# Designs tried in a protein design chat: VHH binders against Uncharacterized exonuclease domain-containing protein At3g15140. Part 27

Target 1, 337 residues: Uncharacterized exonuclease domain-containing protein At3g15140, of Arabidopsis thaliana (Mouse-ear cress) (q8w566)
Amino acid sequence: MASAFSAFRVSLSRISPFRDTRFSYPATLALAHTKRIMCNSSHSVSPSPSPSDFSSSSSSSSSSPSTFSLMETSENARWRPMCLYYTHGKCTKMDDPAHLEIFNHDCSKELRVAAADLERKKSQEFNFFLVIDLEGKVEILEFPILIVDAKTMEVVDLFHRFVRPTKMSEQAINKYIEGKYGELGVDRVWHDTAIPFKQVVEEFEVWLAEHDLWDKDTDWGLNDAAFVTCGNWDIKTKIPEQCVVSNINLPPYFMEWINLKDVYLNFYGREARGMVSMMRQCGIKLMGSHHLGIDDTKNITRVVQRMLSEGAVLKLTARRSKSNMRNVEFLFKNRIK
Short names: E, the ipSAE of ESMFold2; O, the ipSAE of OpenDDE; V2, 0.75 times the mean of E and O plus 0.25 times the DockQ between their complexes.

## First folded at step 4 (VHH)

Design h90 (framework vhh_ozoralizumab_d1)
Fold by ESMFold2-Fast, scan of step 4:
Structure h90 (fold): chain B 337 residues (1-337), chain A 121 residues (1-121)
Amino acid sequence: as target 1 above (337 residues)
Amino acid sequence: EVQLVESGGGLVQPGGSLRLSCAASGFTFSDYYMYWVRQAPGKGLEWVSEISGSGGSTKYPDSVKGRFTISRDNAKNTLYLQMNSLRPEDTAVYYCAKSYTDWKGYTLDYRGQGTLVTVSS
């Protein structure tokens, strides 16, 4: 037969005997029945890019005006803010060296780990961690996610969208965004790029498929990956609330997660109320702007990387009941209250 | 378009031998780790062999170690599994799979219908 057969994706950690049988996750097979999607930058790209001279991401990543600075940089490892237009595919400055000097278009370099940090790392139950930290009280305003490779501890890719409320008045939205994101200097990019939550979920699912982490052909959770949150609120409460507001069904990949606070408590034997206290206790300096969701997600990722480098194993801490999705089962007896 | 076409399965008696083949196309074969995985009726997927892109490194689980040998011919874009001393518990559909990336990874990509191996008297 000349026709292509059905495509399957499966994680090795979910195939016997690749799993750690001593402390293994319950025997479940994550299988995606879909066409392979390719990714070649820190921002998800089209699965069939035109044959470019060289990758557009390579062009932005290779731009190094700092190598031609008139003055020596006195500070090592200068931090750069992420270009929030780029994360939405709306950056018009990709060929502007001055812009590329100021803004980061690649998360992977900032969050790379030294070879020595891998010496104490233990085998993980998942191949990828999706670090998430939602912003917004009334409705979600920002949806930032970083993929961490559990083997290398490096960031593989980023999904970031500003989310436009559908149940707030235009006047209420403008006042709220001006106050919150105006103080951070990003209110204009929020207004230029924010899209409704339903569209964010649709674009997120395309991005997941590009990484072989999930697709619509399977009624399964993530393929050998788990969400990592800083607190139960994001996935337990906020996403289900937003799904009701947006009149969409709760996606099947939001059924279980890792609350980093509970893992932290059990691994270090010490409580931390949130990101700032975890960072302080670990001796990690805060990067960027606290309360900007993408910067908080990066900082939470740095806590994840630190814990992994010290031998922590990230296990699921919560699971939503399949028979009643309002009921959440907590898998750790010793957990933050 | 990545394509993997398995062949060589069939009915064999306990203690017998079979050689499976996988014809690969649509990617640079020599750059990828290749695997054989199997699925017995009513059971989950089981990994049975791993080979590096160059063929210089191979790995097997204890269940098949010493009985199965994975090999590759990079000039022909073909993966092989030599199966000796077959047992009834080796009965399964066998799939060849590639790593998702050109490095050793935990996500496997397999596309064919597989090839059925039945070990029975």
Scores: ipSAE 0.011, ipTM 0.423, lowest interface PAE 9.5, mean pLDDT 75

Design h91 (framework vhh_6qgx_2)
Fold by ESMFold2-Fast, scan of step 4:
Structure h91 (fold): chain B 337 residues (1-337), chain A 121 residues (1-121)
Amino acid sequence: as target 1 above (337 residues)
Amino acid sequence: QVQLVESGGGLVQAGGSLRLSCAASGFTFSDYAMAWFRRAPGKEREFVAAISWSGGSTFYTDSVKGRFTISRDHAKNTVSLQMNSLRPEDTAVYYCATGYEDWKGYTSDYWGQGTRVTVSA
């Protein structure tokens, strides 16, 4: 198990002048070193659909899109599925033109922000938002997070891991993964890349530190950042439950969050049951595969970007009590139950 | 190691029918989703149809819905595309691909030489 040392492999942000900076791979034990996914701040303009394209982008009564639907061309935009091996640093086809035509290796491409979208944006209480949408009913199966810069509304980086259950039987895991990810064409990448939740948290904390968003040696939360969820379940219920299953303490940065549903209700004055309802009401076309966590997190991020562009201020909606971690206080009197 | 071999292309008149086949080898066929793509002269590759590993779900691009049918045969390790009511706009090289990315070099991205379909008006 190399999970305890994975964090040290990616810590390259502070190099001392007296440190040996050499990287060498033994010739007799040549190991492939794969690059981690990064989303740089982008000044690219978002695709602006024509009036006819915009009206035709209204979701019909079709079923949730599959991974294969992402490969269809549109007049104003070409949505490509994210290369899920790339999100784990394991893509072997970065030099293959056919692969690069089909799969996206840059999380910012579908989440571009137009300069005009900044005209009505208001100052935010946080410098960064971490959009999260967990997958998994019994144990977490997918842990996708996008960082949104609150000033530019651009996606800064992505953290994505498939999560391997440790308390389910191999038979139960195989059946669950085939049922959930088989139809999406991603069950094989899940089996190849999924790691236990404890290791996911360790790698996540290294990633947070690389972005100066959290310091492991503190009892405090995120540095000028807040989690954004679509519903309270992810941070209120699922994370603490998974921590018990994985025999780890609840990390201090999961003490407070922004439930986008509550902000949405208060900003627009109307209810939305979830991501799909928010997108439909905002006139945002669903992209990618619904129920694939990374695609859902990208779509939630597009709702966040739309709300910010219209003048919404994202405020904390929930906080755990420091005196009793089991007690959650809701900060908005008007909220979705 | 993964090999996909397309066949069944040819010249056909508008309104005609053609059946494409893809023979798969080098992997456990029944574990993978399968898809058809096409590339028309001077255009980029586009999605046509897909079928889940179990055969229980099928997906089509809007321009071929009701005209094309994708199917699979686990015993023969074959995926097929039945093309009816063909139009000149369907003229393209058709490629078979796996629906999954895996450690054997992204089998979902495999395109052989394809099979050429020409529809005359």
Scores: ipSAE 0.000, ipTM 0.181, lowest interface PAE 14.8, mean pLDDT 73

Design h92 (framework vhh_6qgx_2)
Fold by ESMFold2-Fast, scan of step 4:
Structure h92 (fold): chain B 337 residues (1-337), chain A 121 residues (1-121)
Amino acid sequence: as target 1 above (337 residues)
Amino acid sequence: QVQLVESGGGLVQAGGSLRLSCAASGFTFSDYAMAWFRRAPGKEREFVAAIYSKGGSTFYTDSVKGRFTISRDHAKNTVSLQMNSLRPEDTAVYYCAAVYEDWKGYDFDYWGQGTRVTVSA
């Protein structure tokens, strides 16, 4: 839920088109074929190959279409790639039918929650979860975040920015982006939209304030919300390293997070070392392009939704020391190492 | 939709050679470390060889060092395992695996369905 209004709240002027990256989850939830239903025939029509089928030559001899080919063939059925110009508020083709047939301006289809999925959901310690999956080995190249309403499991909004490195040469950037995002067909949108990390943080803080999730004047953590990561490194290591490179102080909202891997291990009693392992174990089909950060963030959100629907309670798994920001306390003894 | 498709398995006599190939699709191949694992009947899966995404650093289990060579072809999005001087103990299903960036003790993100190698005495 939205926060109460404060007498000391400053009015925020919004002249940035980043507000146009916001999307709403539908108020009415349709029955989704990808969701878990205990007594539904959807599970009976899904093939479950035996271990011997997995090792057979006939199974492995099947031709595999490329990611682009698979994305294109599924576009008009259920899935279409997200318009990454739209996520930056820079799409000029919102009225072009050919563009809208190819690209999605709303991720509600992939992240739809059925009413039946709420039947076993338990009360959560937070009202909102901010699912994050950073991209970029040397410097952050992509900063994708989805807000999940903990009560409805619905996606409330999206923040997505491509991030322009300051430590890498232009030649190194071009080579890396062409290799990583060129294969995904998004190298042009990266070059057109990417902004420095300091500006990404500034725009992110404006977006947080618009959702009453954080106020710069309070100088502490998120308001009734928690970050959800797939692994500790993004918030534990990568964000602090990038803040040093960008000459900014570590924001106070990066003091605590939920590592989904640790919650997963404790809830299911089964180890999963990454997103794809969690999805495979849960019977969730990968959507979009792996290692395109926005698509990975959507897929992690689908794991979050599955776990919530099965009765998981997402609790903080890690917290930074107030006396030493490099020292992280892990709140669960049983964790991924 | 990520896929790893193995090929090149078969029956070979001890002392012979086989080349396994793995065709990768659905991800940016150059960003992934690639590896081969094997599982003999009644045993757990074991590591065989790996090659990093950049710099071409290679790693091998002791039992195959000097006999097997892992390589990658970025233009074809393939990783290959050249197996020489094969032994009956090399009989197993061989699996291709991929992990983002560096393989430094992380679990693998993607696995192929496997290709069977049988080495006769």
Scores: ipSAE 0.000, ipTM 0.137, lowest interface PAE 17.7, mean pLDDT 74

Design h93 (framework vhh_6qgx_2)
Fold by ESMFold2-Fast, scan of step 4:
Structure h93 (fold): chain B 337 residues (1-337), chain A 124 residues (1-124)
Amino acid sequence: as target 1 above (337 residues)
Amino acid sequence: QVQLVESGGGLVQAGGSLRLSCAASGFTFSDYAMAWFRRAPGKEREFVAAISWSGGSTFYTDSVKGRFTISRDHAKNTVSLQMNSLRPEDTAVYYCAAEYEDWKGLEPSDFDYWGQGTRVTVSA
């Protein structure tokens, strides 16, 4: 029977009885193990020999330190910038109260769902949504993903990596990063933490397995989850192009996605060309810095939460052809352009 | 009213060159990323080249890299596409497109404003 199920690779990740015995216990154990190691790492790294040096800053009592103010809009007093060292598992200040007052290690509080928001929510076709918003056009520079629980609408976890180009000269990289991230004040953390795309994919696959969303035995798609994009470009075009540049095969989980723009058009009967338009139309204020990928991914997640709270059902809008991965089929008759 | 007006199309022999221009009006040009798309006879619209709102970043489809160059002039509110070493397969209607703030995505649905197109015909 197991051999028969293996023959039906496309259906394996969506078979609930088999999935429960295959994924439930191993995923729970893997997630617990990773979070245990992460806590141990933060305790090993966090106790700096000079905690007094960090806490001695009069700037830490300021309402608007230079690094903090760059990532905050004056209209959202509850928003704090995400610690971008933390997202890479490289934060040295896990237990520093001054650091934790300025920087967020857990965005779930900012993206909380009120009980009233669940009253109009409808059942979804997937258990989880992976909201993604890539940065970088020459090569990918930032790879941010948020997991949203389709039942609670709450954020479960975050994967975020800065990505180091491998086919650009060091001079070209420095100019590119200065132009993209210099004004955002994140060029230093980018240089300190950015890793090649191949390594990002390897770490992403470990993270997916820890959440029981994919493993190396899965031939097609995600396990009861779907990517949510703001536009087709990220998964349709950019990821395949980056895979060619990085000399890796296109991962089997990038086969299908939900373009939020198409769902938005069909649910509200109104066009929105991008994140800023959707937020404006929904009366949602922008958090953080537009074009910082993690902040954009959080803002797209807030649009997702708003739509779910109003009764939207997020359905796949695009799927790759199994015979030719370059060919994409669009599943909605009514779509932008 | 927003307008994008393309010019510079025409008939050219294989190996020849053309320069396409797009004049933008009715919006703050410097706040928009600009791109060129093309539609070949019997085909769907495809991406060709893009330039960021600052002009600091450019991106090209693989089939035109090294042959085409996109540029913009903020003083003139224009975006240009220099097309060298033209091939018969470059035959298409070329469209200018604008996206607010940056070219976050490169699909047609990502762009806010479109020109009417200019015809390029490359003969063998």
Scores: ipSAE 0.013, ipTM 0.397, lowest interface PAE 8.3, mean pLDDT 77

Design h94 (framework vhh_6qgx_2)
Fold by ESMFold2-Fast, scan of step 4:
Structure h94 (fold): chain B 337 residues (1-337), chain A 125 residues (1-125)
Amino acid sequence: as target 1 above (337 residues)
Amino acid sequence: QVQLVESGGGLVQAGGSLRLSCAASGFTFSDYAMAWFRRAPGKEREFVAAISGSGGSTFYTDSVKGRFTISRDHAKNTVSLQMNSLRPEDTAVYYCAADYEDWKGYTSPSEYDYWGQGTRVTVSA
């Protein structure tokens, strides 16, 4: 088939998937993709079937459908991994009962809030919190964000992308992904779904606009919302570094954030050095896979929900200078360093 | 009781080598990432190198990459930093740190649960 050969050749002759070529596609197509990844709006239109979680041949051929562990908590035993093909709009198994027993397609399921948890909650300065927890040492490899409604404390939506480096060699990328995401059993999903950071930002901005959280025609930050991080690194350091690598300007919505560690220190009067320390001190059991960005973002969200239920008010802790983006002003006198 | 004890600091000439060691006790060593941080006179604490709990992954700040090598000894519960081609700007107090969060936040001192007392390294011109 000459037509198929021509289409294949055009695809192969395309400038690298890390180039801006994909961002030049019609906005309608980009919008359709972002809509498919919203919670409760994913469709079976994904072109590639979601692979079954493949382990060693011995595990897949002779294992029972469920494994019991005496040391697992009831909560951990009920934690189902989020279908990461679904978050990219690429799940083809949404009608498969076996797949649905293993993977969760509801971004809010493990983060439900009881009515009693609202009794001590205080009014917040923002209507929404965007909990973010980036993964990646050299370049960003995972970009997970959960929207928390400040009034209900419930998760209303999720944005999740695996991010493909543009300045690492293919060998370096493969080794790094094998070491990190291979251990977590999601290396195949990463390779199938990861897109360059510039495309992640473009898709993120469409998603923000769909939630009325940001408009590209303004030089303003988020509309009645704030980012919540566990440490300053994500927004203070990593995003600006990645923007330089990706040859994009720092988006205006990354000019200020809430470092949960600083709010935690001031609210509880007790230092917590990271997510694990906060969870231990709050009596929250770790769920899912530690170091998988989406699972860490969900666990940080559980800390946020606990703090809100106990009367914490999440205030901005850091802001970039508009005249000099290298200068970050810390708004709390008492903070983690 | 968790303890991190550094050793191996000293005075060395530019271009020389030095090996720092950190002995860890009181926790399951393989579950914790180990890192080295340094603080130069009049400056804040900065990241130098980190190694994952398994030892399979290592991370370095750009200024030391290719000159410093981090390693861990599973049997001795020790992390080491081999410092080659030392420069005057490497002069600092070097701190050993342990963190359960070994894949991210490794550049921030606040990410680390446990710290040693530090060992002084002075590189003369």
Scores: ipSAE 0.010, ipTM 0.281, lowest interface PAE 9.8, mean pLDDT 76

Design h95 (framework vhh_6qgx_2; at its last look DockQ between E and O 0.02; V2 from the best seeds 0.00; counts 0 for: pae E 3.0 > 2, placed apart)
Fold by ESMFold2, look of step 5:
Order: structure tokens, then C-alpha cells, then sequence
Structure h95 (fold): chain B 337 residues (1-337), chain A 124 residues (1-124)
């Protein structure tokens, strides 16, 4: 355990973790100038749904009535959307001041921790929490992860991928993506960046190893870390279903998790059945766009931070049986059902 | 105060039809997926049907596919379940539920809000 602590801390204290040069030069980045279109880079025969500029920059600006799904009165007045090419490590415009004015490139911006927030915090069983909120009903469409340092409560890194279905026709995919992401204005970024789930898992395992959170020699779960999710569905149900569809074995790090709703129930003595309810009961303002997985993951992280600051201890709530990985043992007697 | 109020339940002969309605208030209806669950006597609550927040996608459990139709009306903040060709095994208390998500998850614990339920009895 002690050697894992040392290696993990060094890996996670890396300066500027979101300026990974591996992906600094994708050719497909474009500026978003409307709510309907966040980042348009396609030069296809059909340039809908947004105007495009065939020059070196788009002539359309954010002066159109683009709202970026602003919510809540004061806190969201200056809110800017995350650059979704950046969250995938594919932003090529990190050197462009105009781009940085439009898009947020700091995944911790709404998640900063004050010294006073640490005064009541209790020791945790894990060094890190990996907050996850999957999107996609038919197949997974978005795979976002935020790492939270359990001692400081600060966000230290993210892993974010859009996922391309592999068992659907191209026509079915296009309809599904328009239905899911068209209203959110992120469908073009999805088309530009989405990769098959098998490849997402391969990239995720490299990323986990880079942070000393897991490697092929790790038997069960994560190294001194745990997944946190809002509900059981993501890890209990969707991951195994997706693994079958993708013809891969269920990864060993998905054998246990923390359902934040069950910890919340036991810590506060009151039921909150979802992210919005928890945030409302805690007086935490909802931030970000409609049901975008990375934004929801950030909001869930804000609940995690509040609970930790008030003395909650986040413990595993569920684990799979080694003899039948479809069977889940629930570790809390008092849980949401 | 959040409320989901079901109506339209009752006694019907096998082969008949009923239309259930659920009136929603106290939350932004267009941000939520809506679903119907049911609980048969002596059994656990089970998923029946769901409709996405936009109304663009619907989902059904296999035993009701082709017989039941879910729909939503954003102007009235209602979700409906048209139930045709009813069978005695459809006898249950039917519950309306809401989940803050773009996608249906299907587990009762993932739904934020629940109605009190409306009883449907299908006589053989």
C-alpha cells in the first residue's frame, strides 16, 4: 500500500495535466458560436446545423443568441462551456486567446476547495475517488471520469471520451446522436472524436496505469481508489451490458463501487434519489448543460466535496461476486431502492 | 413541492383497454425522462415503459411491447400510458416516475420522483 501511495501521488501531482501534447494538433477543432453547435469542424456536403467558415476562422461569433444552456441566475452568468476537444486531449487551440475566452480549459474551475472546507473532513479509506457518470442507453455514448484527491478534495485529472456504437447501422447511429446530442449542441464534437468502447477501455487502462490507479497485476478494483457514481446503473448494469456488446471481458476494476446516494442517505439521514435532489437539499447550484456526462460528473463531484467537507466517509456500497460477476452484493443495510 | 399524480386506473375485462395519465408539477418537466413501473400483488416493482426527456425515444419491457404506448405532452406536463389488449398478468399498481437524465436507466433506485400509483385490475 505505502509504495502505491508514493507512486500515485507523484503521478497525480504532474504539472498541467490537461495540456497533454499527445493530442495538441488534431485537425478537426472548430469554435462553437451557437447553442445548437458548440464546436463545428466538419467541411461536409451538408454543413448543417450551423454556419461554417471556409477561411482560417469562423466569421460567425458568439454574438448570435447563443446561451450555452445558462442556468441559475448569478453563478452561471459568467459560466463558459468546457472545451470538449480539450477534455478528450484533442484541443489544437490551447495557444489561441480568442478560443480560451470562449471555452473553459480548467476542469477544476467550479470545483475549487477552500482551506475552511478541510476543517471537518475525516480520514478516508481511499486516496482517490474516481467520479463517473456514463451516458447512453442503447450503447454507451460518453465515458467521463474525474479524479478527486480524498485528502485535499481537489480534482487532479480527468479522462473523457465520446463512444461510438459498433453494433448499429450508420443511419441508426446518426438518428440516435441527433436525438441525444443535437439539442445539447455537441453532436459535431461527438462525430469528430467518438471511438469504439473497446478502444476507450484500452485508453482508459493506459490512463489508469499512468496514475498508478490500476495495472494488469491489480487483482480487484483500483489501487487505493474507488469509483463513485450516482446510482448503481453505470457500473452494475451498463458496463456489463456494453462489455457483452463489445465482446470484451468485464474489467476487474469494475467489480466494486460507491453509490453516492446510499452514502448520502446514511450520512444525512434523508433520502435523495438523484443528483439534482442531492444538490437541491445541499443548496448547491446546478451548473453546466443538460445531461452532458462531463458536466453531470462535475456536479456529482461538487456533492462529493460537500459531503467530505461535512465529515462523510465514503465507503464501498456494492461489489460483484467473484463466482458470478452478474451478482451484486449490497454492503449497506440502509440503501435507496 | 414535487408531485406526480396518476389517474385512469380501474377494473377492465381481459382484451380491453385503459389509458393512464400522470400529471407532473414542482419540477422542470422537460428536463426529465418519464417512466411507468408496476407492482403486481406479492411481487417487486418492475419497469414497464419509458420516454426520453425530449419525447424522441421510447422503451418498453418485452411483455408489453406492441400493446402499450407511452407518450408525453410538454404543454400539459403529463405522461400517458395507453394500454391495449390487456391480460390478467397486467394486473398491478402502476406508478409514474421521473428521472433527471437524457437516457432511461430502468432501475427504481435511479428515479428521482414517484407517484402514489393507480390500480389496474384485469379480470379473466
Amino acid sequence: as target 1 above (337 residues)
Amino acid sequence: QVQLVESGGGLVQAGGSLRLSCAASGFTFSDYAMAWFRRAPGKEREFVAAISWSGGSTFYTDSVKGRFTISRDHAKNTVSLQMNSLRPEDTAVYYCAAEYTGDWKGEPSDFDYWGQGTRVTVSA
Scores: ipSAE 0.398, ipTM 0.741, lowest interface PAE 3.0, mean pLDDT 78
Fold by OpenDDE, look of step 5:
Structure h95 (fold): chain B 337 residues (1-337), chain A 124 residues (1-124)
Amino acid sequence: as target 1 above (337 residues)
Amino acid sequence: QVQLVESGGGLVQAGGSLRLSCAASGFTFSDYAMAWFRRAPGKEREFVAAISWSGGSTFYTDSVKGRFTISRDHAKNTVSLQMNSLRPEDTAVYYCAAEYTGDWKGEPSDFDYWGQGTRVTVSA
């Protein structure tokens, strides 16, 4: 008895194509005739008089030519983009003068501190600040960090890695990178240098140890240092999410951080929504490419230096629970949500 | 079942001191920020003090700064409010509250759990 399985033909109804109504907005060229008002003001001011002869004796004091020490005009060193191959330890053009003219290989020169900027600086709880600004929507694409000395406000060093997603398809990655870093002209260097997040963490921990900022043999946080973020998202949300994706434990040094927005709010008594807002309010010029993590990290560092120079004290703003890493306490009453 | 049980309320003369205690049960006490609120007769419930989950941060309303001290004991699952230099305007029912995220602004709606309250009366 052959049971006839009746094939229900689901009729795919043809959804009709909605018509492209081209609204032709008329370009009304309003020629505003700027009338040149010729203000003719004729004022005749008078010829006041000729006074007299005083003959005083020209004692020729032979003023010795003061050797004008040529103050080397600190050449306003034209901003140059960082060599991203250099930041990854992969620059092969350090002997090419043309390359060295185009690209910067020293981030400390870009973030110099004047002696006058130290006059109002206060003692800090931490000796070092690790400024971080992560890039990436789904997975992390860029992991940039600058070390700032809390005493000198100078940049000590940088860590920079492009991060290759591990759960995205190659096609999806390529499309995303083309859209983000292709527009900045750095997609090639991303493809040449990007490594999995797990490897970024491994290299970062080596770098932290080289700077005596963390010891792997200790389950402790950073040594006399704190992360500085522009918002809570980077360390509170993005790092833990990426650790899950990469199948690694959350590193113990990501338990506490300084949200610069919260410090900014409490120091200045005004809100800033982000880096660009802080910079604008402080009269700091944005340098580099926005949404390039290394450039944004430098810009955040400029805000940190400004705040320190004005007498800000950078304190922890958030702490992750040891018992429940999903729980974060905020240490400031007044904070940006 | 989650419980917050306040104690230590009573009658005190102006300038006197009281210590309120709140015993927490039915949740992971160490994961929660704890707070004290008060409600005076005919007034709305107002924030008094809070302490972070770790105890490392404390917050106070301006009217109690320098007079009140919030503390917690993780071993006993208790939060305390030491109240010194009490004033007639401190007369209220005091409530213990708990908040999980630490992301509170001092509004009653931010807090997940509440006690029944303890009455504090400060006589002139």
Scores: ipSAE 0.220, ipTM 0.658, lowest interface PAE 2.6, mean pLDDT 88
Fold by ESMFold2-Fast, scan of step 4:
Structure h95 (fold): chain B 337 residues (1-337), chain A 124 residues (1-124)
Amino acid sequence: as target 1 above (337 residues)
Amino acid sequence: QVQLVESGGGLVQAGGSLRLSCAASGFTFSDYAMAWFRRAPGKEREFVAAISWSGGSTFYTDSVKGRFTISRDHAKNTVSLQMNSLRPEDTAVYYCAAEYTGDWKGEPSDFDYWGQGTRVTVSA
């Protein structure tokens, strides 16, 4: 019973039946602003906990599925849901001890790296990785990004926005949000915080500039960073499609990316078609809620950290053609098909 | 432990109909988007149809719109593809696939689980 995933499911079950009590904020008292999330670092000013206990030696075999039944987390690695009002700058309970017992305002707590995990890590081609896992098929509903420092493997910062569709009917939105996020107890925060995609991109670009990862004078890619996706869909297909829907030009930083599935295949010599398969094969226990984009992005980040700790070098796997942005070149001969 | 088992394939004459079924086990079916893909002899695998986790949204490739209908039955953990007005160019091995997201992503590489396939032959 001791896994952080079990702890999260208990906490989420408590939030779901008690969401009006546990997850309610007076949104009218909070102004929507771009919020820089202060992630826990190994050099925090206040007394910091020891580096996280992260096992890198026990991984799944190359030829068979692993199970999620193994205890891999210490009793100190308790998973708690991220405060999603906080990620939007709308949390009114930042000083409430009861709230802070239930929700994390620390985006890195479940993603800390032990010193031993750095022993086999290799030099990377980028200083930072931006792990992304979009939610929403018709229109994007959630835009979660985690920055991973390629040298420390620690999470530096988080950008997270719920995205309000502009072309879906209100009935379709309500049905999808209640069905997808209602069970997770986050349907209210979605309705309170979701903003149009154009505004999400504007706020994202401010956040990128604050991290020196991109500015408006950059015409291609990110500065010393690369996006990491779980599959090509997010950047190859969904972002361009959403840009058309939102009547904005495709941003120049979405021109190339690392599909983690292709790096995984080449590094481990074994196919994994999604996050759950990668985690199962690596012996990493799933944390948080299925289909909540921020939790999926955290889990993909744990796969990234495991691969880096085992000596993987994350290289670009795909790039758009400069002559035709609809054409994508795949840079790996061996890739998931 | 995860299994997707397709059935309903066979030989049919042009203009005929077939109903493919996919039985899912070993995962929480209602959490997954489901899709059908096909691979014709000498061609790459292509998307045919998809249905969201809730069954509220369906998607089709242009060549099958109006002829094929995808549906799911949560009580039986099955996804079905009703294929009407079949053409010789529909001849392929049809694969059932599952994706661990609220919606499908459309690229074959984005699907978590795959069936073994069921063969459909449409004679002229």
Scores: ipSAE 0.013, ipTM 0.445, lowest interface PAE 7.7, mean pLDDT 77
ESMFold2 (binder alone), look of step 5: mean pLDDT 85; pTM 0.863

